# VH-VL binders against Rusticyanin (rus), part 19

Target 1, 147 residues: Rusticyanin (rus), of Acidithiobacillus ferridurans (p0c918)
Amino acid sequence: TWKEATLPQVKAMLEKDTGKVSGDTVTYSGKTVHVVAAAVLPGFPFPSFEVHDKKNPTLEIPAGATVDVTFINTNKGFGHSFDITKKGPPYAVMPVIDPIVAGTGFSPVPKDGKFGYTDFTWHPTAGTYYYVCQIPGHAATGMFGKI
Key: E = the ipSAE of ESMFold2; O = the ipSAE of OpenDDE; V2 = 0.75 times the mean of E and O plus 0.25 times the DockQ between their complexes.

## First folded at step 20 (VH-VL; framework fv_fezakinumab)

Design x4 (from p4 with light chain S95D; at its last fold request DockQ between E and O 0.05; V2 from the best seeds 0.00; counts 0 for: pae O 8.4 > 2, placed apart)
Fold by ESMFold2, look of step 20:
Structure x4 (fold): chain C 147 residues (1-147), chain A 120 residues (1-120), chain B 111 residues (1-111)
Amino acid sequence: as target 1 above (147 residues)
Amino acid sequence: QVQLVQSGAEVKKPGASVKVSCKASGYTFTDYYMHWVRQAPGQGLEWVGWINPYKGGTYYAQKFRGRVTMTRDTSISTAYMELSRLRSDDTAVYYCAREDWGDYALFDYWGRGTLVTVSS
Amino acid sequence: QAVLTQPPSVSGAPGQRVTISCTGSSSNIGAGYDVHWYQQLPGTAPKLLIYWNSNRPSGVPDRFSGSKSGTSASLAITGLQAEDEADYYCQSWDDSLEGWVFGGGTQLTVL
């Protein structure tokens, strides 16, 4: 279920991320956490994810937490996805990451000053996960991160 | 009309600091990231970092971390770059340049530059 | 030293074609990051010339074109004119430096 946001609304959504930055890691705590991820914020290269103004950061999330994820596509001209898997890099042009544990599927392309976003909830068990864009070529170019 | 008007030339001694300004007009200041790029005389371009003027978030090139501070004053649509502990090899023209959302690193408008000279 | 390598200078006669190379590595262009090109006329600030490897902003003549392959990019200028005499810079992202990088620049002389 994709929704539309204006730029002021996108800015407000980005502030709702509950993580704390340390180096290239964003660390979350508590029983309920909010992760806000964007596809290609200003200042960062195509293709990339940003969380808390870090490119493709490692996300440290407590096992058993309720994880509310908001994903926003701010990249003009492209769709993106934010999909969680246990399958780590490297990735082919058409990534083979099934089964997908949680995720968004493909976003609409931003148009008319509006950006697509969606939310999902995830309840992780302990372990290592990766968040990956399934648009052909993006993960192979490094559009992924570790959880 | 989009304009980026930079502060005048500065002459500094090694060890001092300098603060360069970039006044924006003709667009919504908080909707565009502001980058700083420098160019030593007769040399190429070197990226220093950026500021998101909406909440003041910054990102600095590794070479300048610990010496550069970027700030802004949204009431006068002005971005600032301060460089401390100046060395003679910091002598350069310092440019500001803007970037839109979704057009990553696309510098469509540049200031005219501010010459900073560091000499003993 | 610049992480993106460009020839220091190139030259050509009016009407000819010239190319300017931009050679990177696996941490930048070779990682798949896009290349942008800037033109800097004498005494002026840089101007965006090519973005996303091969796209021209409005107002840039179609004599300018760009391409990217492997770890390298190339700017081509056809129908060379006297006003094309300038410095040209490529730009990309570098994962090792975690930031934007420029080539060392190429001075184009129109003979």
Scores: ipSAE 0.534, ipTM 0.850, lowest interface PAE 2.4, mean pLDDT 89
Fold by OpenDDE, look of step 20:
Structure x4 (fold): chain C 147 residues (1-147), chain A 120 residues (1-120), chain B 111 residues (1-111)
Amino acid sequence: as target 1 above (147 residues)
Amino acid sequence: QVQLVQSGAEVKKPGASVKVSCKASGYTFTDYYMHWVRQAPGQGLEWVGWINPYKGGTYYAQKFRGRVTMTRDTSISTAYMELSRLRSDDTAVYYCAREDWGDYALFDYWGRGTLVTVSS
Amino acid sequence: QAVLTQPPSVSGAPGQRVTISCTGSSSNIGAGYDVHWYQQLPGTAPKLLIYWNSNRPSGVPDRFSGSKSGTSASLAITGLQAEDEADYYCQSWDDSLEGWVFGGGTQLTVL
């Protein structure tokens, strides 16, 4: 479920990402990885995901890994989701993405002075995946990335 | 009260470098991104880049990559923008502007600007 | 020259309604990125006026409103007042330039 966090907590959570950045790709290795994604960090366009201060980066995650995902909504006034699917772009304004294989579901709007976050565990099999925001219009306007 | 105090006007020759400072007060320096935007005389706004004072991460506009370096000194809540290999078209007022972590208020406070004049 | 196109100037009499257009392309506004607006009074630094297309920061009167559609955005000012005389800039993200871009600015004159 969704929880609240302060800025110091958010900063701490951001540091838990186990990936390594190269260009527009974040590469993860090992049997257990931790992905920390944020929604619309300062300095980035709305709407977007950020991982390691990269906008909607490609996440290179080994098949068969255990992926702990922490999703942080830093976007005041707007909800977001971080959902995994094999359905690639393009996405409609009202996305009907089936199936969602893992994800956060729809988030509440963060309160003033607080951020929202949640986490889930995912076990990717072989293949291409995408992480998307299911909020209407967001994926259609680019809030998604490749895994 | 939030204040962004910028360094004084600079006059430089082409090919030289300039380093503009922006001292923040009235808020937690590391809780806000710091952007730099310039404005040539009588012209519009041009985004240069941003720095995250928390860990020093930066992102620059394509146009300035290779010539601009943004840094910060958290001990004195000061952001710096250095522009090298200056040319005449770099003449502009350079602004620092913060962006809030908590409220996502883009450029909610600005410095008064620093005029950098590049002339031979 | 600016990535986002604005009329160089608009004018109106006190009490009137004026609009300032901001025309982008498929790589910015048309890509779905939000538009922000700034007001720059003469001799001062810009001030955030509208964010996320239509939201007003505290202190900005509801006379100011923003909208976005397709590849363009618009700033509307109703009940024009003398103190509204300023330059106005739209802002968005551009995928091609991989950065924030501004309009060329619009000088609003209150007659």
Scores: ipSAE 0.590, ipTM 0.886, lowest interface PAE 1.0, mean pLDDT 94
ESMFold2 (binder alone), look of step 20: mean pLDDT 92; pTM 0.929
ESMFold2, look of step 22: ipSAE 0.475; ipTM 0.813
ESMFold2 (binder alone), look of step 22: mean pLDDT 92; pTM 0.929
OpenDDE, look of step 22: ipSAE 0.312; ipTM 0.813
ESMFold2, fold request of step 28: ipSAE 0.476, 0.417, 0.300; ipTM 0.827, 0.808, 0.775
ESMFold2 (binder alone), fold request of step 28: mean pLDDT 92, 92, 92; pTM 0.925, 0.929, 0.929
OpenDDE, fold request of step 28: ipSAE 0.006, 0.015, 0.017; ipTM 0.613, 0.635, 0.635

## First folded at step 21 (VH-VL; framework fv_fezakinumab)

Design y1 (from x4 with light chain A31S N55D; at its last look DockQ between E and O 0.23; V2 from the best seeds 0.00; counts 0 for: pae O 8.9 > 2, placed apart)
Fold by OpenDDE, look of step 21:
Formats: sequence, C-alpha cells, structure tokens
Structure y1 (fold): chain C 147 residues (1-147), chain A 120 residues (1-120), chain B 111 residues (1-111)
Amino acid sequence: as target 1 above (147 residues)
Amino acid sequence: QVQLVQSGAEVKKPGASVKVSCKASGYTFTDYYMHWVRQAPGQGLEWVGWINPYKGGTYYAQKFRGRVTMTRDTSISTAYMELSRLRSDDTAVYYCAREDWGDYALFDYWGRGTLVTVSS
Amino acid sequence: QAVLTQPPSVSGAPGQRVTISCTGSSSNIGSGYDVHWYQQLPGTAPKLLIYWNSDRPSGVPDRFSGSKSGTSASLAITGLQAEDEADYYCQSWDDSLEGWVFGGGTQLTVL
C-alpha cells in the first residue's frame, strides 16, 4: 500500500537504513535488515535509485535475513517501482522481467506536494538478485542495482 | 522566507575570470540543488549548471564545461559560480535559482541576478 | 537558436485569451520530459509559473494553464490583465544537450 509523506518524514525514513557504505556498496548485517531506497532525479536525464545517497549501489544482504524494504518515490511527477528479480541486465525499454520475487509494483504519481512511499518484507535465499524499476525505459537506461 | 542574495555587478576584461556569489537564507541550504542561469541583454534564458550543496557535486551544461566552476560554502549558505576566460558574449545577468524537488519542480526561487559585463 | 521554439511575441486585449506555444523535438518534449513555464516581468528575475506541464504553484491564478502533447507544449492565459505583460519561457530537459533547455521566450503585450 502506497502512503504519502512530507519532506521531513522522508528525511526521517532515510535514516532508518541499517546498511554501511563502502565505495559503491552498502553492506547489511544481522538477521533483520532495513533497506531504504529512493527514486530520484539527480539532475541527469534518467532517474536512478539512491541508497545512502549512492546511485544504484550494490546491496550486500545476508541470505536468510528478514529484509524490510522502504521505497520512497521522490520524483513528484513520475511513477517508479522497486522490484526484486533474479534477472540481470540488460533490460529492454519495455521490460519483461521474470521472476519478480518481491517488490512494490508501480507507484502512483504523488500529489499535493507529498512523496509516495511503501514498504514490503523480503526473505532472500542465497544468490544474486537485482532491484529494478519496471517503468518502461527506466531499467533500460540504468535504473537498477545488484543485490 | 526564502531569499537568494547575489553579489553586485562586475566589470571584467576579456580573458579574466569572474566569481558570483549567492547567499541563501530561509531554508536548509544543503537540502536543495542550486542552479545558475544567465541571460544576455535582450536575450533569453540559458542554463549554466547546478551544484548539490550537500556533497558539492556539480553538473555543467556542455557549453560551459572546462570554463565554469561551481562551489559552495555551507557554513555561510553561499553558492559560487566562477566563469573563466571571459568573452564579450559572456556579458549577461547571472541568476542563481533554487531547485525545489519537494513542493515544486525546478526553479521556485531566484536571486535578483548579477550583471557581468565583459568589455575591452 | 533556442532548442525549444516559441513565438517571439504575442498580444491581446484585456479580458482576452492568448496562447503561447513551445515546440520541441524528440530529444526533449518528445522524449516524455515535462515542460515548465516561467514568467519574467520587466526588470525582474523569472518566476515559476507552471510546472509538470499543467500544475500551478501557490499564488498563480487559475487564469494560467499549461498543457503538453507530442513534442509541443502550450501556455494559455485567459482573462488577460495588464499585469500579465511579461516575457514567458518554457523549459524542459534535452537528451542531446544533456541539460536543461529554455525556449527563446515570448513577449506578451497587453494592448
């Protein structure tokens, strides 16, 4: 379920991420982790994900962990999704991504000066995953990251 | 209230450099990108680039790459735009403009502009 | 020279409806990028007028409206008033130039 948040609320949610940043990687530890990702438009033509202010970072998450994911769409006029898949790049403009193992689905377009956010829980098994935006053209232009 | 106060008019010779300042107040300086846009006399608007005051990251229009440098001093909430190797066609009013990614789309607050005149 | 094309001038009498076009291409508006509009009164800095194609900031009267279709956008002003006399600029992102671009500007004269 998508909810709305103000800027101060968004900032507070961003602080809940339990990962540690090293280079382009965010490492999570423990049996319960909290990932906070935002869809952003950083002044470039294409949107991207940010975790700890890193653009599309690699997320290192322990297998078997309980992963609470909070996804925030900070692009007011755009829809996005944060979906987890085992399918790696490249992605087509019209993506057919299978399987989606967890995710938010398509976000509504935020209104009234608010930002949209939602959360879900995921339990990863061992392996490689990717987080992607399934909005047409987004993953194709780089809106994805490795887990 | 949000205010962007820019430095005063500059007169420069060709080949010189100019550094314009933009002091922000009324909001958290590091929370918003700062853009620079210029306008030659009687002409339209031209985007120069932006700076992220939080990390200091910059992105410049292709036209100005290698000649423009944007910086900031977070301790005094001030953004700077330096343009080097000035030419006569750099004569323009230079504006700083805040990008509000929350409530609005882009440039919701503007400075009053700084006239930079380049002449021999 | 501007990437986005606007008529250099438009005019109307008080109370009339005027429109200002903003014609782009496949590398900007046609790529799906939103259009924003700015009003610049004589001797002042630009002011945000319309964002996300058709949304109005607080304080902007509903006489101002924006729309986008295909590779073009349009600003409409109904009930034209004397204080509307200004320059108007559209703005969008351009993939070719890898940056924000403005229209050439339209000078609106209220007769």
Scores: ipSAE 0.007, ipTM 0.633, lowest interface PAE 8.9, mean pLDDT 91
Fold by ESMFold2, look of step 21:
Structure y1 (fold): chain C 147 residues (1-147), chain A 120 residues (1-120), chain B 111 residues (1-111)
Amino acid sequence: as target 1 above (147 residues)
Amino acid sequence: QVQLVQSGAEVKKPGASVKVSCKASGYTFTDYYMHWVRQAPGQGLEWVGWINPYKGGTYYAQKFRGRVTMTRDTSISTAYMELSRLRSDDTAVYYCAREDWGDYALFDYWGRGTLVTVSS
Amino acid sequence: QAVLTQPPSVSGAPGQRVTISCTGSSSNIGSGYDVHWYQQLPGTAPKLLIYWNSDRPSGVPDRFSGSKSGTSASLAITGLQAEDEADYYCQSWDDSLEGWVFGGGTQLTVL
């Protein structure tokens, strides 16, 4: 279910990501992985995801980790989703990424100085995955990344 | 009223460094990213990079990586851009500009600019 | 050379309509990224004129309009006035440069 955060709370949540940036990759270690993803932070284009201040980074996560994900929609005027699939790019305007292995569904649109966020926990098997926004046109424009 | 007040003009020799300041007032400094944009004489605008004043994170245009450093002092609501190993083609007016959350590079307020002249 | 190409200059008489083009590529406008426009009056800092391709900030008159199609964007100005004499810049994101890019600028002269 979606929760609301103020801007100070959003800023604090972004600091909780446990990854380490190297180039276009965010690398995680340990048995518990905390991923904090945002839809369209300042300084980055619409539409995009940001993790650890990188646009659509590749996420490298240890096999067998417990993955706690926080997804925050900071994009005024739009909803977004953060949904994980094995289906890789390219994506159509209406992406077909079933089956979805974990994700958020569509966020509320930010209003009244509040931003929607949600959490989920995921236990991936080894392999390659993608995180994708299912809002029409967003994935086709490049709103996705690799895990 | 939102104001971005920049430091005064600088004259530098090639190989030197320059540090330009941008003091913000009339809003919460840590709620807005600060961009730097330059304009060489008779030329167009060129994006240099941004700083997130809340955590101090930065993102630089490829052309300036290795020569530019952006910092801030939240106690005086001031952003800084330092450019090192100056060359004559770094002569430009350097602007600061702010961006709100969710506006994806929508620069609503600009400083008046700081002229940096690099000459021998 | 600018990543986004604009005509160097455009002229029009008072009351006329002019357009300013902004031509990009598949790595920027053609990828679907939005275009913003800035007006720079002589001797001043730029100011936001059009955002998200076609929206106006409060205080910008409706005679300024923008559009985007394919790899290009366009700024239209109707009912030209003397105070519109300025430089105009488009802005977008470029995937190859991994950063924000501006057009080379267009000098509008009101005759």
Scores: ipSAE 0.507, ipTM 0.837, lowest interface PAE 2.5, mean pLDDT 89
ESMFold2 (binder alone), look of step 21: mean pLDDT 92; pTM 0.928

Design y2 (from x4 with heavy chain L106P; at its last look DockQ between E and O 0.39; V2 from the best seeds 0.00; counts 0 for: pae O 4.1 > 2)
Fold by OpenDDE, look of step 21:
Structure y2 (fold): chain C 147 residues (1-147), chain A 120 residues (1-120), chain B 111 residues (1-111)
Amino acid sequence: as target 1 above (147 residues)
Amino acid sequence: QVQLVQSGAEVKKPGASVKVSCKASGYTFTDYYMHWVRQAPGQGLEWVGWINPYKGGTYYAQKFRGRVTMTRDTSISTAYMELSRLRSDDTAVYYCAREDWGDYAPFDYWGRGTLVTVSS
Amino acid sequence: QAVLTQPPSVSGAPGQRVTISCTGSSSNIGAGYDVHWYQQLPGTAPKLLIYWNSNRPSGVPDRFSGSKSGTSASLAITGLQAEDEADYYCQSWDDSLEGWVFGGGTQLTVL
């Protein structure tokens, strides 16, 4: 379920990410982790995700962890998704990504003056995953990252 | 009321640097990105870049990368734009303008501009 | 030279309707990015006139309107007044340049 947030609320949510940044990687530790991702935050070329102030960073998450994901659409005028898959790049303009193991699905377009966000929980097994936006053309042009 | 007060006119030689300031008031400084836009005499508007005062992140137009540096002092709600290796074609009025978070937010308030003249 | 193309000048008599076009491409307006408009009176800083294609900030008369379709946008001014004499700029985001872009500006003369 998508909810609306004000700017102060978005700032507060961004601070809840429990990862540690090193280079282009965000490392998470512990049994419970909180990932906060934003779509196309100002300062990042479109299309892109921002996690802990990094563009499409690699996320290192322990297998078996409980991952609480908060996804925020900060792109006024566009919808986005944050979906997790084992399917790696390249991605087609019209993506057919299967399977999606967890994710938000398509976001509505944020209303004037507000941002959209949603949460989901994920329990990764060992392996490599990717987070992608399933909006046509977005993943194909770089809106994805590695987990 | 929202105000963006910019520093005074500058006259520089080619190769020098200039640093223009923009002091914000009437709103929460860190809630808005600060953009810089310039306008050469008799010409149109050209976007230079922005800074996020909240975290200090910057993003510059391709044309100015490597030559422009944007900073801010949150304690005095002031944004700075420094342009180095000045050329004559850098002569322009430089404006600061605010935008709330989001790619399509409008530049709803502008400073009055700072004239920077580059001449030998 | 500007990424967004505007007519260099338009003119009209008081009370008339004038239109200023803003032609983009698939990398900006055609990519779905919104268009904003600014009015710049002589010797002053630009002022936000229209945002998100068709919205007016408070204080902007309803005789100013904006629209967007395909790769282009348009600013319409009805009931033209002498005080409308100014330069008008459209603005959008461009994926190719990865940044904000402006039109070349249109000088509106009230006859």
Scores: ipSAE 0.031, ipTM 0.705, lowest interface PAE 4.1, mean pLDDT 91
Fold by ESMFold2, look of step 21:
Structure y2 (fold): chain C 147 residues (1-147), chain A 120 residues (1-120), chain B 111 residues (1-111)
Amino acid sequence: as target 1 above (147 residues)
Amino acid sequence: QVQLVQSGAEVKKPGASVKVSCKASGYTFTDYYMHWVRQAPGQGLEWVGWINPYKGGTYYAQKFRGRVTMTRDTSISTAYMELSRLRSDDTAVYYCAREDWGDYAPFDYWGRGTLVTVSS
Amino acid sequence: QAVLTQPPSVSGAPGQRVTISCTGSSSNIGAGYDVHWYQQLPGTAPKLLIYWNSNRPSGVPDRFSGSKSGTSASLAITGLQAEDEADYYCQSWDDSLEGWVFGGGTQLTVL
């Protein structure tokens, strides 16, 4: 269920991430956490995810938390996905990533000053997860991160 | 018509600080990241870092961490770069350059540059 | 020395084709990052010439083209004109430095 946002709305959404940055890690605490991820913010290379202005950070989330995820595609000219899996790197150029335990599927390409975004809620069990973009070639060139 | 107007040339002694300004016009200042790039006389380009003027977040090249501070004043659409503990090899023209969201190279519009000379 | 290596100079006659190389490594161009090119006329600020390896901004003539392969990129100028005499810089992202990097620059002389 992709929604549209204007640039002012995107800027406001980016501020809602509840994590704390330390090095290359964004750490979350509490019973409910809000992760705001973007596909390719200004200042960062294509292809990449940014969370809290960090490129492809490790996300540390409390076991048993309710995780609210907002994913925004800010990359004009390309679609992206933000999908969660237990399958770790490396990834093939044409990835067969199975299973996907939560995620967004492919976003629309930004058009006419509007950006696609969606949200989902995820209830992780303890363990290691990865977030990946399933557009061919993206995960293979590093568009993923660890949870 | 995007325009980036930078402050005038400065002469500093080693150990001092310098603060260069870049005033934006012709677009919404808080909608675009501002980069800083320097060029020593007769040499190539060197990226210093960027500021997101909406929330004031910054990202500095490793070489300048600990000596550079980037700030902005959104009420006058102006970005600043301050470089401290100046050395003679900090003599350079310092440019500001704008970046659009997502699709474009980081440096689509440039200021005219500010010469900073560090001399004993 | 520069993370991205460019020849210090190249030259050509009017109407000729010249190329400028930009050689990187597995931590930048070889990691799949795009290459951008800038033109700097004497005494002026750089101007964006090519972005995302091969795209031209509005106002850049189609005789400028770019390409990328492996760990290297190339800027080609066909139909060389006197006004093309300038310095040219490539740019990419480097994972080791965690930031944007420029090539050392290439002085193009039109004979």
Scores: ipSAE 0.353, ipTM 0.791, lowest interface PAE 4.0, mean pLDDT 88
ESMFold2 (binder alone), look of step 21: mean pLDDT 95; pTM 0.962

Design y3 (from x4 with heavy chain Y104F; at its last look DockQ between E and O 0.43; V2 from the best seeds 0.00; counts 0 for: pae O 5.4 > 2)
Fold by ESMFold2, look of step 21:
Structure y3 (fold): chain C 147 residues (1-147), chain A 120 residues (1-120), chain B 111 residues (1-111)
Amino acid sequence: as target 1 above (147 residues)
Amino acid sequence: QVQLVQSGAEVKKPGASVKVSCKASGYTFTDYYMHWVRQAPGQGLEWVGWINPYKGGTYYAQKFRGRVTMTRDTSISTAYMELSRLRSDDTAVYYCAREDWGDFALFDYWGRGTLVTVSS
Amino acid sequence: QAVLTQPPSVSGAPGQRVTISCTGSSSNIGAGYDVHWYQQLPGTAPKLLIYWNSNRPSGVPDRFSGSKSGTSASLAITGLQAEDEADYYCQSWDDSLEGWVFGGGTQLTVL
C-alpha cells in the first residue's frame, strides 16, 4: 500500500540504501539487503530510476538474500512503477513483462508537497532480473535496469 | 526571492587551481541540486556537473572527471566548484544554476557567472 | 563539435516569426529525451525559456513555443520584438556522454 512522505523524509529514506557504488553498479552484500529506488531524481533525465544517485544502475544482490525494497516516486505530475521481471530489453511502448516476480504497481502522482512510497520484500533466486516501469513509453525510453 | 551570488573574477596561470563559490539565498539550500555550466568567451554553454547539497553527492561530465571537485558548506548555503591543472582553454565564465525536485525545470535560476582567465 | 546542432544565426524583422532548429542524434533527442531552451541576453546569465519540449515557465510570453520531432527540436518566436535579440541554446541528455549537453547556440538579430 502506498504511503506519503515529505521532502525531508524522502531525503532520509534515500540514505538508507545499503548498497555500495562502483561505476554503474550498486553492489549489495549480506543476508538482508535494503534497496531504495526513486523515480526521477534531480540531475537525471525523465524517465529514469535512480539508486544511490546512479541512473538505472545494475544491482548486484546475493542469491537467496532477503531484499527489502523501498520505492519512492519523486516525479511531480507523473505516476511510475517499479516491477521486477526476468524479461529483458528491448521493451515496447506497452511493455510485455509478465510474469512480474515482485513489484509495486502504479504509484500515486505526488501532490501537496508529498511523495508516494511503498515497500515490498523479495526473495530472489539466482539469475538475471530487470526492474521496469510499466507506464506506457517509459521502459521503451530506457526506464529499466538490470539485477 | 531566490538569488545565487558568485565570487569575483580570477586570473590564473596554467597548472594552477581555481575555486568558484555560489552563495544561495531565498530558498532551502539542501532541497535543490546545484549545477555548474561554463561558457568560453564568444562560445556556447558547456555543462560541468552537479552537486546534491544534502549529503554532498556529485556527478561530473566525462570531460571534467579527475580535474573538477564540487563541494558545499550547508552552514552558509554555499556551493563550490574547484578546477585543477588549469589550461588556457579553461578560460570561461563559470555559472551556478539551480534545479528543483521532479519539476524538470532545469536551471531555473542562475548566478551572474564568474570569469576565470587562464594566461601565462 | 556541439552534440546538438543549431544554426549559428537567424534574423527577422519586428513582428515576424522566426524558428531556431536543434538537431540531435539517436543518443539524445532521438532516444526520446526532452529538450529545454534557454535565452541569454548580452552580458547576462542564461534564462530558462522552454522546458519539456513545449512548456513555458511563468512569465514567458506565449509568443515563444517549442516542439520536438524525431531527432530534432524547434523553438519558434512569433511577433518578434527588439528585446528578443539574444543567444538561444537547446539542451538535452546524451546517453553516450552520460550527461547534459547544449546546442552550439543561435544568435538572433532583430532587423
Scores: ipSAE 0.436, ipTM 0.811, lowest interface PAE 2.8, mean pLDDT 88
Fold by OpenDDE, look of step 21:
Structure y3 (fold): chain C 147 residues (1-147), chain A 120 residues (1-120), chain B 111 residues (1-111)
Amino acid sequence: as target 1 above (147 residues)
Amino acid sequence: QVQLVQSGAEVKKPGASVKVSCKASGYTFTDYYMHWVRQAPGQGLEWVGWINPYKGGTYYAQKFRGRVTMTRDTSISTAYMELSRLRSDDTAVYYCAREDWGDFALFDYWGRGTLVTVSS
Amino acid sequence: QAVLTQPPSVSGAPGQRVTISCTGSSSNIGAGYDVHWYQQLPGTAPKLLIYWNSNRPSGVPDRFSGSKSGTSASLAITGLQAEDEADYYCQSWDDSLEGWVFGGGTQLTVL
């Protein structure tokens, strides 16, 4: 379920990410991790995700962990999704991505000057995953990252 | 009310550096990105870069990378833009501009500008 | 020289309708990035006029309107007034330059 947040609330949510940044990688540890990802923020080309102020970083998450994901759409003019898949790039403009193992689905366009956010829980097994936006054209133009 | 007060005019020699300040008031300084845009005399607007006052992250236009440094002092709600290795074509009015990514789009409030003149 | 192309000047009589075009490319407006407009009165800093293609900030009269289509955007001013005499700039993001870009600016003269 998508919820609304104010800017101060968004800032607070962004701080809840439990990962540690090194270069273009965010590393998570422990049995329970919290990933906070946002859609495009100022300074990055559209489309892109941001985690810890990094553009589409690689996320290193332990297999078997409980992953709480918070996704924030900070783009008031566009919808986005944060979906996890085993399918790697390249992605078509009209993406048919299978399988989607977890994710938010399509976000509504935020209203009334608020940001949209939602959360979900994911339990990764060993392997390589990708997080992608399934909005047409977004993944094709770079809105994805590796897990 | 939101205000961006910039430092006074500067006159520099080629090769020197200039540091312009922008003091913000009337809002939470760390809640908004601060951009810098310059305008040469009689010319158009040129984006220089932005700083996130909250974490101090910066992003510069390709043209200025390696020559510009943006900083901030959150204790006094002040952003700084330093441009080094000045050339005559750096002569311009430099504006700081707040980005309201919460409610609006970019650059909803502007400073009055700081004239930087580079001449031998 | 500017990444976004604007006519250098436009003019109109009071009460008339004028339009300012902003022509981009596939790397900016055509890539789906929104267009913003700024008004700069003589001797002053720019002021946000239109954001997200067609939205007006509070205080901006409804005689100002913006639109976007394909690789171009347009600013329309109806009921032209003397106080509208200014420079107008469009703005968007450009993937090639990896940054914000402005049009060359359009000087509007009210006859």
Scores: ipSAE 0.022, ipTM 0.658, lowest interface PAE 5.4, mean pLDDT 91
ESMFold2 (binder alone), look of step 21: mean pLDDT 92; pTM 0.929

